VH-VL binders against UPF0173 metal-dependent hydrolase Caur_2542. Designs and how they scored, part 9

Target 1, 243 residues: UPF0173 metal-dependent hydrolase Caur_2542, of Chloroflexus aurantiacus (a9wi57)
Amino acid sequence: MATLGRNVTITLIGHGTFHLTTPEGRNILIDAWVDGNPVCPEPWKARVRENLAAIFVTHGHFDHIADLVDLARETGATVVCQYDMVPYLEGEGIPAAQLVGFNKGGTVTVADVRATMTTAHHSSTIYENGQIINLGTAAGYVLRFSNGFTVYHTGDTCVTMDMQIIGELYRPDLVILPIGDHFTMDPRQAAYALKLIGAKYAIPEHYGTFPILTGTPEALIEHCREFGVTTEVIALKPGESVS

## First folded at step 1 (VH-VL)

Design s09 (framework fv_sipavibart)
Fold by ESMFold2-Fast, scan of step 1:
Structure s09 (fold): chain C 243 residues (1-243), chain A 125 residues (1-125), chain B 109 residues (1-109)
Amino acid sequence: as target 1 above (243 residues)
Amino acid sequence: EVQLVESGGGLVQPGRSLRLSCAASGFTFDDYAIHWVRLAPGKGLEWVSSINWNSGSIGYADSVKGRFTISRDNAKNSLYLQMNSLRAEDTALYYCAKGHYYDSSGYYPLGMDVWGQGTTVTVSS
Amino acid sequence: QSVVTQPPSASGSLGQSVTISCTGTSSDVGGYDYVSWYQQHPGKAPKLMIFEVTKRPSGVPDRFSGSKSGNTASLTVSGLQAEDEADYYCSSYAGSNKVFGGGTKLTVL
């Protein structure tokens, strides 16, 4: 398996949830589906709670936020999310002091990470107690670590030319992107996204968790060859890390 | 040992061209942005040009735009600076310098941690 | 081209502290957390001492510290030693350009 050599450890918890340890030793999550996640390894249910500094939320669907409120309340972690989610999350019991709301194009610094919110073409509406709750629009993140290592998490999205702008402006070293099809990109569309972004490494996600999510890393690699993309695909299984 | 070695400097007449090279060793060359910085006699350091890992982001100082071209060959672990229409003011010791890490929000030097010893360019009749 | 200003010289006594300033505008030093400091001894290549305003590379002693307030970045050298005598340059992002300060010659008395 590849080594990043940049003192950042990235672990796929399962599906769309990632655990990262920064160069300064801070622990962060991208999305928060852990306890009810059928593919999350048992040891990682406890480990995600250890010294958790921040949780970055891409959008409000259950497979991305099911454990968000509980984890934030238990750990004291800062929750970083689109501004429109803040009143809902405060109403669910996350203290206002732990909530950092911002929006696409904006940048905030949380823990030792500089985060820019990017666009993602996906929905972020939920249904709860007979009500339709609008949690804004889906987002991705560009996370810049203290040593300049940069991760672009696209969020749940289809392919878009905006990814070329993100690649040119932020020059991510590594991109995390969905390949599962049905709700997100398929492997061929994801390979084209990698062509637009131009990152050295890619970690696929949001596949294999349910039968309907049929995309595979092998198909992604094949379509990268089709498009002349030399990005190295790092196919992590749940509980596996790269650093 | 991580090192950068510049070459190609020399004495040239105004209006002529010169090509500088920088050979890298001891690190993964295509993981880093590389920069050209010069030190003119009696002056301070001046940034000249930068190129990111895949050549997708390139910048030039206003004083050299349209005259100098930076390029890299990742297969050869080499960086180049093609200098055209040279002027007396281009006389300087030219350093090749490695970026400490990647830029996250547009291209700029975020610290240059490894420098070569430089190659001297003298533009004079 | 942006201009950032450093004092041309600075001095301090052995064991004392000295601070070197790097003053720009809100479009360079004040606008970005991308200020670096370099030490250059005569006949040698520059050495990175500070990057991103406050961070030290491995091997640089904590006697060297960086800070920024408004449009002015500062390099502080505490516990001055004879080998600290050198030229010091600040560098900052300046829109599409990068800029170096004019340099400061530090003398250890």
Scores: ipSAE 0.000, ipTM 0.419, lowest interface PAE 17.4, mean pLDDT 87

Design s10 (framework fv_sipavibart)
Fold by ESMFold2-Fast, scan of step 1:
Structure s10 (fold): chain C 243 residues (1-243), chain A 124 residues (1-124), chain B 109 residues (1-109)
Amino acid sequence: as target 1 above (243 residues)
Amino acid sequence: EVQLVESGGGLVQPGRSLRLSCAASGFTFDDYAIHWVRLAPGKGLEWVSSISWNSGSRGYADSVKGRFTISRDNAKNSLYLQMNSLRAEDTALYYCAKDMRTYYYGSGSYFDPWGQGTTVTVSS
Amino acid sequence: QSVVTQPPSASGSLGQSVTISCTGTSSDVGGHNYVSWYQQHPGKAPKLMIFEVSKRPSGVPDRFSGSKSGNTASLTVSGLQAEDEADYYCSSYAGSNIVFGGGTKLTVL
């Protein structure tokens, strides 16, 4: 496996959930699907709860927030999310003091990480107790660590020219992006996204969890060759880390 | 109205153990993280340990990791610090302090209010 | 030692302003906005004076103000009064720890 050499550890928990440890030793999550996640390794169900400082939420679908309320209440972690999601999460029992709501284009600092919310072309609506609840619009994040290491998590999205702006403006070292097809980019679209972004490393996600999510890292690599993309694809299995 | 009262301090020999207590009143104890901070003679304030409102998260200063254990009993509105393998450099006035924010345990912890402190002397 | 440094002493005359610095690194003071200041009178518990770099808790006079530039946070006490004579500590989140500066004894002349 590749080594980043940047004092940031990135672990794929499974599907769309990532655990990161900052240069300062703070633990953060991107999205929160753990206990019911069929690909999450058993030891990581306990490990994600250890000294958890923050959870960054990309959007409100079940495979991204199923454990959000429980994890936030259990650990006291700060929940960073789109502003319109805040009243719903307060209603579900997350204290207002743990909620940091902002919106696309804005930047907040939580757990020593500067997080800029980016656009993602996806839905963010749930059905609960006979009601359709809109939880804003889907988002991604640019996470800038204290040492300048920069991670762009696209969120769930289709490919968009906005990715070129993000690549040129923030110059991410590593991008996390979905390749599963059906609900997100397929591997060919993801390869084109990597061309727009221009990052050195990519970690694919949101594939293989269900039979309908047919994208593979191998197909992503093939399409990167098709588009002349030199980004190194780091195909983490659930529970695997890179640092 | 809000009060934190530390107790359990005293004179103890190096290598021994001591347990500090902090009794809280005047607020909903189980809604707040609580912290231990010490002041050594002739030195400054040093953060020792923190515990979340539900005991799900705990943190320790590098100088005390593996030797000290923080715990709380929300039914009794009490915080504890079990201090093992005590060293001369652990000699200090030990304060417990309430976090400023409800249901918060993270980078932005602020200590308000503080108790009066209990003195721990580890001698010879 | 302490990862953040303060001058050990500062002084000013009644009615003057005094500024106390708190210098760290990009991994603490410079890396976020989680800087606080505490006032401690002899024989008393510390009192929170400033949080989140520049915000005041209820009951703290506006004579106390905080700021930050790069890796240095500053506490400014304007219109000095006799009761401002105390030890002042800065505090910052620093990775897995919370760190305090070494403290500054403010003398009101």
Scores: ipSAE 0.000, ipTM 0.396, lowest interface PAE 20.6, mean pLDDT 88

Design s11 (framework fv_sipavibart)
Fold by ESMFold2-Fast, scan of step 1:
Structure s11 (fold): chain C 243 residues (1-243), chain A 123 residues (1-123), chain B 109 residues (1-109)
Amino acid sequence: as target 1 above (243 residues)
Amino acid sequence: EVQLVESGGGLVQPGRSLRLSCAASGFTFDDYAIHWVRLAPGKGLEWVSSISWNSGKIGYADSVKGRFTISRDNAKNSLYLQMNSLRAEDTALYYCAKERFLEYLPNHAFDIWGQGTTVTVSS
Amino acid sequence: QSVVTQPPSASGSLGQSVTISCTGTSSDVGGYNYVSWYQQHPGKAPKLMIFEVSKRPSGVPDRFSGSKSGNTASLTVSGLQAEDEADYYCSSYGGSNNLFGGGTKLTVL
């Protein structure tokens, strides 16, 4: 794999869940589907819980928050989410002191990471006990580490011109983006997103977990060639890391 | 600016050895596969050898297998070609050439070429 | 290894078009979309004109175009200008190696 060389380790836990270790050695998650995740390696179910400092939530779908409440209560991790999720998560049992709610365009600092919430064009609801619960609107994050290394996680989204603005303003080194098709971008749309963003590295996600998620890293690489995109695609398997 | 500069060519007798060097500047050397390509009198361009970023994938043309060894030193931004058991038909202008895209995009097109270094094998 | 064949020469008049062929096998030109074309003027290094069959690098005018049908790739130069007079080489990936054609000397009449 590529070497990032920036003292940040990124591990794909599976599907849409990522584990990152900061330059200071702090452990954080982006989204939280672990225990019931069919592609999560067994050792990582325990490892995710070790010294967990924060969980950044992109949106409220089950495959992104299924283990959020349990992990937060068990570890004491700070949960960073869109403001409209806060009352729901507090009602589910996460202490208010662990909840940091903000919104798109805003920036907060948690676990030595400066996080800016970005837009994502997707829904953000769950279905519980016969009821649709609205958890705001889907989001992505720009995570800027203490040494300037910057990760843009697009969240679950279709391609949007707003990605060009994010690329120009924040100059991300690495992009995490979905390629699964059906519910998110397909590989061709994702390649166009990389053209708009202009990052050095990309990690695809949200594919192969279920038969309907048909996008592949190979197709992404082919469409990057189609658009003249020089971004290096780092196709992590569940449990694999890059640093 | 992105640049490749070859050196080490010269006049050499058949059966002897010669080591070519290629110095890279202006780009992240260890992101790219680099190739040796030669221009032989009357025969045109011929691909000679290639090396991946970490030296994990190395290729040679059948005409040079067992005689030539490609290597790279990423810390020095340098590529080498050790040429042993030289033959008259190895006489050529030797170019180093960079692949256009990062190694994960294997499109096998060469966007940056050096000016070449001349190897003449003659008694 | 497979031989990739080009005509040794081609010619065309100012302002007209010329096409140069590059013929290989199903294991090289026909098997991959990794055909590139290079322009070489005397005493100068080759310059990439076309990559991945039909794509142009920044700065190469659209009067240079590439295509492929089966085992034959083609470079078409339209609106011929005097400075187009050069040697043209095709190259194709062959699975474990790269293969160059023998080169075509283009004369602009």
Scores: ipSAE 0.000, ipTM 0.392, lowest interface PAE 20.5, mean pLDDT 89

Design s12 (framework fv_sipavibart)
Fold by ESMFold2-Fast, scan of step 1:
Structure s12 (fold): chain C 243 residues (1-243), chain A 121 residues (1-121), chain B 109 residues (1-109)
Amino acid sequence: as target 1 above (243 residues)
Amino acid sequence: EVQLVESGGGLVQPGRSLRLSCAASGFTFDDYGIHWVRLAPGKGLEWVSSISWNSGSIGYADSVKGRFTISRDNAKNSLYLQMNSLRAEDTALYYCARGRSGYYTPHFDYWGQGTTVTVSS
Amino acid sequence: QSVVTQPPSASGSLGQSVTISCTGTSSDVGAYNFVSWYQQHPGKAPKLMIFEVSKRPSGVPDRFSGSKSGNTASLTVSGLQAEDEADYYCSSYAGSTYVFGGGTKLTVL
C-alpha cells in the first residue's frame, strides 16, 4: 500500500468515519458512526475511544453522528461543528465547553489542526420524535496539519465547481471523498472532483455499506483515466491505515 | 536558487524603533510561511515571530509580544518586522527563514544571511 | 515556558561517531514529532540538517541521523569529518511557539 511519509496516520473506520493521528500524536475523528456501524471492525469500537482529542462533524445525518454524543461525553473530546448544530448537541448532553461552533469559510485550530469549513451540497437534518430537526447545511473540511500536510474531506456532496477553489487556495495533498452514488457522488462525478481539486492522493468512502451504495474504487480509477486525472486512489478497507 | 535577503538593521538607541525587511526570490513566496529568528551574542538562536502564507496565522515570542509586528506583502515578495520600544537585549543578528509550503511550520529550510541590530546608548 | 537544553560542547576524532542531545519537556520535545537540527559555521547562516526528528533534506549525507526517546532528541554524526566542526542547534515546536536549544560546539579532534 501507499506510504504518505507525512507523520499523519489515516484509518478508515467504516463508511464515512475516519480516525487520524496528527504529527503531534493527537487522535482525531471525522464523523462518528462506530458502535452501530455494520462495517466497523470490532477492535476499532474500543480504539476510537483511546485518547480522543477532537471530533470534526461534516453534517447531521445518522450515519455521521450516531455515536457523537456518547463519544464526546465519554472521552471529553472537543466537538467541532457548524455553529447552528451547537444548541442541539448541548441539549443532547455535550458540555458547552467541549463545543466549537463555526461556519463555512472560517478557520479554527483544534488539536493542533487548522480546520477550514468548506461547502458541501447535501442536506443536514435529523429525524426525531416525528419531527425534522435542522442541523445547518452540509460541510467538508480542509485540515492543515502543523507540518504542512493538508487533507481535504469533501463531506457528503455532489461535485461542485467550488472544489476548484479549494484546490487552488489550499493545495491539498490528499482528498477524502464519497463515491457511493445514490446519496452522494457516483465514481464519475468523484473523478471529476479530483480533476478540480488536483490532489496527489485520494481515499474513497461512503460505498459498499449498503446494497444501494454501488460505487467502487475500480470505477473511480477508470473515470480518473478518462479525465486525465493522475491522483493515486488509495482504497482502504475498514480498519486499514495509511501513513 | 532560493534566496532570502534581510536589510534594515543598524545601531539604534533604547526605546526607539527599527523596521527590518526580507526580500525573497527563487520560489513562489505566497506558498510559504516565513519566520524571523535571531542570534544574540552569547545566547544562541531564538525564534522571534512567524507569519503564514496569507497572514491568517501570526505568532510571537513572549519576549517581543506587544512590541514587534510581523507583516508581509506577497505582491512584492517581501516580509517585514516592525520593532518598537527596542531594548538592549534585542541586540542580535536577525534572520529571515522559510517554513513549509502553504503555511509556517516547525522547521526552517532556507535562511538568509541576516541583518545586524545593535541597541545601545 | 519550555526549556530545551543541549551540552555546550561535544568532541570526537576523525571517523568516530558523536551524539548531541536535546532535552526538553513533555510540552515540546516529548509532545511533538517536530524536532529539527541546524548546522552553523562561523559567519554563515544556519543550515537545516534534520527535520521531523529523523528526516534529512536533499543533499544532507546519511552520516547525519536523528532520533528521539521521551523528552530527549539526539543528533548523531557518524564518520566524523573535519568540515563537521560547527555549532549545532536543535529546535522543537511547543504548541504555539518554537524553542531552540542553547547550541553545541562540535570539535573534531
Scores: ipSAE 0.000, ipTM 0.398, lowest interface PAE 18.1, mean pLDDT 88

Design s13 (framework fv_sipavibart)
Fold by ESMFold2-Fast, scan of step 1:
Structure s13 (fold): chain C 243 residues (1-243), chain A 123 residues (1-123), chain B 109 residues (1-109)
Amino acid sequence: as target 1 above (243 residues)
Amino acid sequence: EVQLVESGGGLVQPGRSLRLSCAASGFTFDDYAIHWVRLAPGKGLEWVSSISYNSGSIGYADSVKGRFTISRDNAKNSLYLQMNSLRAEDTALYYCAKDLGAYSSSYVWFDPWGQGTTVTVSS
Amino acid sequence: QSVVTQPPSASGSLGQSVTISCTGTSSDVGRYNYVSWYQQHPGKAPKLMIFEVSKRPSGVPDRFSGSKSGNTASLTVSGLQAEDEADYYCSSYAGSNNVFGGGTKLTVL
């Protein structure tokens, strides 16, 4: 596996959930599907709760927020999300003091991380108690750490030319992007996204969890080679880390 | 469509135990926090206990803490309340209530409610 | 545990408005926007009328409205109808628990 050498540890918890440790030793999550996540390793169900400082939410689908409310209440972590999700999450039991709402194009600083919310082309609506609840629009994040290391998480999305703008403006070192097909990019679209972004490293996600999510890191690597993309694909298994 | 049916109530002497059950149907039980709320004659509604969708978050009213235990069996779509060391002041109609929001923490809001099961603690 | 207080009774004539208060502390009603209101008719289960301070579930008429100022939440029932006569309870999230008010018996004269 590659060595990043930037004093940031990234762990795939499973599916779309990532655990990161900052240069200051702060723990953060991107999305929050842990306890009911069939691919999450058992030790990580406890570990994600240790000294958790913040949770960054890409969108409101169950496979990204199923444990959000419980984790936020248990740990006191700051929940960073699109502004339109704030009333819903308050209503679900997250104290207002723990909620930081903002929107696409904006930047906030939480847990010593500068987070810019980006565009993602995906839905963010849920159905519960006979109601259709709109939780805004799907988003990604550019996370810039204190030492300048920059991670771009695309969120759940199809490929979009907006990714080139993100690559040029923020120059991410590493990109996290879905390859599962059906609900998100397939490996071919993801390879093209990497061409647009131009990052040194990529970690694929949102594949293998269910039979319908057929994309593979091997297919992503092959399409990268065919398109002349030199990004190094770091295929983490659930519970694996890169530093 | 959504239905909650409480059972297990009855007449018991002080110091003894009862176990209440709530059978749920018409919704994805595994996605919702479920609550016990009681209506005591002359005292009104009182929140008793709540349990999150995955049992990861559990709360109790101070008046029952250490005596009552809430649990759920997601495979059976059932909620339970084990009531030990019962007191006369535990006499009430006990309601099972679903949380309004999926994947919520417990203790926030209650809808819909079952019809309740009566517990009478008397000599 | 936290205590929230309601007036034990309230009354109004058909077509008038009535407001019921729910007063807590800075650790419950004053801290969180998780105040709900329930209507209970004799022999029936409670019905959710208001949640998140001011929101109505489907099927609740707009005659019922909720608000909050500081440590006090309020339920206002406008255009009183005979069927509005019931017990009304407020409930507030309090961090590690939930607390109900003592209830208000609304009489429609």
Scores: ipSAE 0.000, ipTM 0.407, lowest interface PAE 16.8, mean pLDDT 87

Design s14 (framework fv_sipavibart)
Fold by ESMFold2-Fast, scan of step 1:
Structure s14 (fold): chain C 243 residues (1-243), chain A 123 residues (1-123), chain B 109 residues (1-109)
Amino acid sequence: as target 1 above (243 residues)
Amino acid sequence: EVQLVESGGGLVQPGRSLRLSCAASGFTFDDYAIHWVRLAPGKGLEWVSSISWNSGDIGYADSVKGRFTISRDNAKNSLYLQMNSLRAEDTALYYCAKVGRRYSYGLNYFDYWGQGTTVTVSS
Amino acid sequence: QSVVTQPPSASGSLGQSVTISCTGTSSDVGGYNYVSWYQQHPGKAPKLMIFEVSERPSGVPDRFSGSKSGNTASLTVSGLQAEDEADYYCSSYAGSHNVFGGGTKLTVL
């Protein structure tokens, strides 16, 4: 597997959930679908709970937050999310001291990581007890580690010209982006997104979990070639890491 | 042919201000973090301040925090250190040092250094 | 702020090896793989000798090597030559800042 050489370990837990270890040795998650996630390897159901410092939430769909409340309560992890999601999560039992709410364009520092919330073109609701609950708007993150290594997680989104602005302003080393089609970008749109962003590495996600999510890393690589994109695609299987 | 040239040093009285400059050439200035590091007479190297390629990450040593301000002008390939409320212990040779990795914020290796500019704080 | 300790002096004979230590804590030297070493001759700017614990920049002889064990990083200079006589500094990233050791004066006998 590819080596980043930046003292940050990135593990695909499955679907849209990622586990990262910072240069300081802090463990963080991006999104929180673990216990009911059909592609999550069994050992990682326990491992995500070990010394978990923070959870960064992209949006409120079930396949991104199903285990959020339980993990936050069990571990004491700080939950970083869109401001409008805070009252809902506090009402579900996450202590206010563990909640850090902010919004798109803003930057917060949690677990030694500087997180800037970015736009994503997607919905952000959850259905509970016969009700549709609004959890704000879908987001991505630029995560900047203490050593300068920068990860741009687009969130669930279609391709947008805003990605060019993010690429120019933050110059991410690595981008995490969906390729599953149907609910997010297809591989061709994702390849175009990589052209706009200009990162050295890409980790595709949000594919293969269900039959309807038909995008593949092979199709992404083919369309990168079509658009003259030289980004190295690192196709992690659930449980695999790069560091 | 990377070059960093510091200037603006001199003799200054305690409590006053001085502004140092560092002119860069031979590399894409706006892609690299630059630091100020000083060497006081009879002492060792001491990190003073840092600024990332985009000015998004700025750091200061505890000994200068609140008194010194680092800034950069990427259009002019220049780095600055505004030094206020100067003290005798700020007397040193001040280097600007380029970080080796592109787009770095906190990596601690410096591949190129200027020749330094001398600051003497005395009456 | 963090303090990183080096011996104030070290010495060795021509052709021999010498090792200079750089000792910190788990929040600087021990916590990151971002230790670098610099050589400074009198009247000259520091020169990078080792970066990221053990990497050597182009133009630095392979007789200079770096390592780290726990909270201590080491610079080893083998096959000592007269021109190696200089001050040597280690530096480490310490989370929110960078820290330098106090320096070691290497004398070649």
Scores: ipSAE 0.000, ipTM 0.442, lowest interface PAE 16.1, mean pLDDT 88

Design s15 (framework fv_sipavibart)
Fold by ESMFold2-Fast, scan of step 1:
Structure s15 (fold): chain C 243 residues (1-243), chain A 124 residues (1-124), chain B 109 residues (1-109)
Amino acid sequence: as target 1 above (243 residues)
Amino acid sequence: EVQLVESGGGLVQPGRSLRLSCAASGFTFDDHAIHWVRLAPGKGLEWVSSISWNSGSIGYADSVKGRFTISRDNAKNSLYLQMNSLRAEDTALYYCAKDTLPYYYGSKYYFDYWGQGTTVTVSS
Amino acid sequence: QSVVTQPPSASGSLGQSVTISCTGTSSDVGGYNSVSWYQQHPGKAPKLMIFEVSKRPSGVPDRFSGSKSGNTASLTVSGLQAEDEADYYCSSYAGSNFVFGGGTKLTVL
């Protein structure tokens, strides 16, 4: 497994949920599906609650926000999300002081991390109490840490040429991207995304959680060879970290 | 990790009642349809009953309709099968089985996780 | 009696291929792309091997494949290994219920 050498620890909690520790020792989450997540290791259900400073939300589907309200209320963490989600989350009981709403192309600083919201080609609608609720549009994030280390989380998405723009403007060191197929990129599309982005490292996610999510890191690596992509694939198992 | 744990099976006389339970953990129980499927000696697997995430859609096999009642308690992550007027033909290993996707991802159903089963023997 | 028919047994030698059929009607196997296949070892719960006719769950090797033509679905196991010896069941959505085949005992010789 690769060593990043940048004093940022990245842990796959499972599926689409990631825990990161900043150079300052602050803990953040990208998405929040923990308690009902079938691949989340038991010790991490408690650990995600420790010193949690912020939660960055990519979109509103259950497998990304199921534990969001509970975690935010329990920990006091700042919830960073697309502006359209703010009234909904406030209505669910997250205090307005914990909500930071912004939109694609914009940048905010939370927990010492500079976060830029990027586009993702995916839906962000839920069904609740007999009503269809639109929670904006799916997003990804470019997270730049205080020491310059930069992580691009694509969010749930298909491949898009916009990824080349993100790669050129932000020069991410590491990209987190889905490979599960069916609802997101398959491994071949993900390999092409890595070609567009140009990052040194990649962590695949959003695969193996349900039988229909059939993409594998091995297939991703093979398609990287197909496209001449030299990005190092770091296949974390749930509960595993890289730093 | 997804777990489904069945309980309540046993030896009962024909005409009597038995209630099976299934305790679920490791997934968002409220979002999934859950099924009872039984394995009867010599017959193989047979679907018995299904209940949607909100109890709004319930189905039964013709062989048990009118005698069995499926229910769920989402606050307790539990599924139940109330079996009345039991017959020798109901003798089987009863499995609790989870549909693959949350209810909002479509109507195609297949069973990605199964419990260990609980044995029901109906004999005089 | 099941309305969906499987052969009661099938056999093959190590390294060979075997195909198990699952024949239903236009109201189940033929009417929906919802055929799934389950492997069951003695004393164990069934394990999903194939879903939606031909798709494999993560962790199931590619030597297991599924197909369908008309009212008949097929499970093919290539490169037979000793661990493949098990009961195999097909299942299909049938509009308001689910149907299972009678099961096939696969013996690896």
Scores: ipSAE 0.000, ipTM 0.450, lowest interface PAE 15.4, mean pLDDT 89

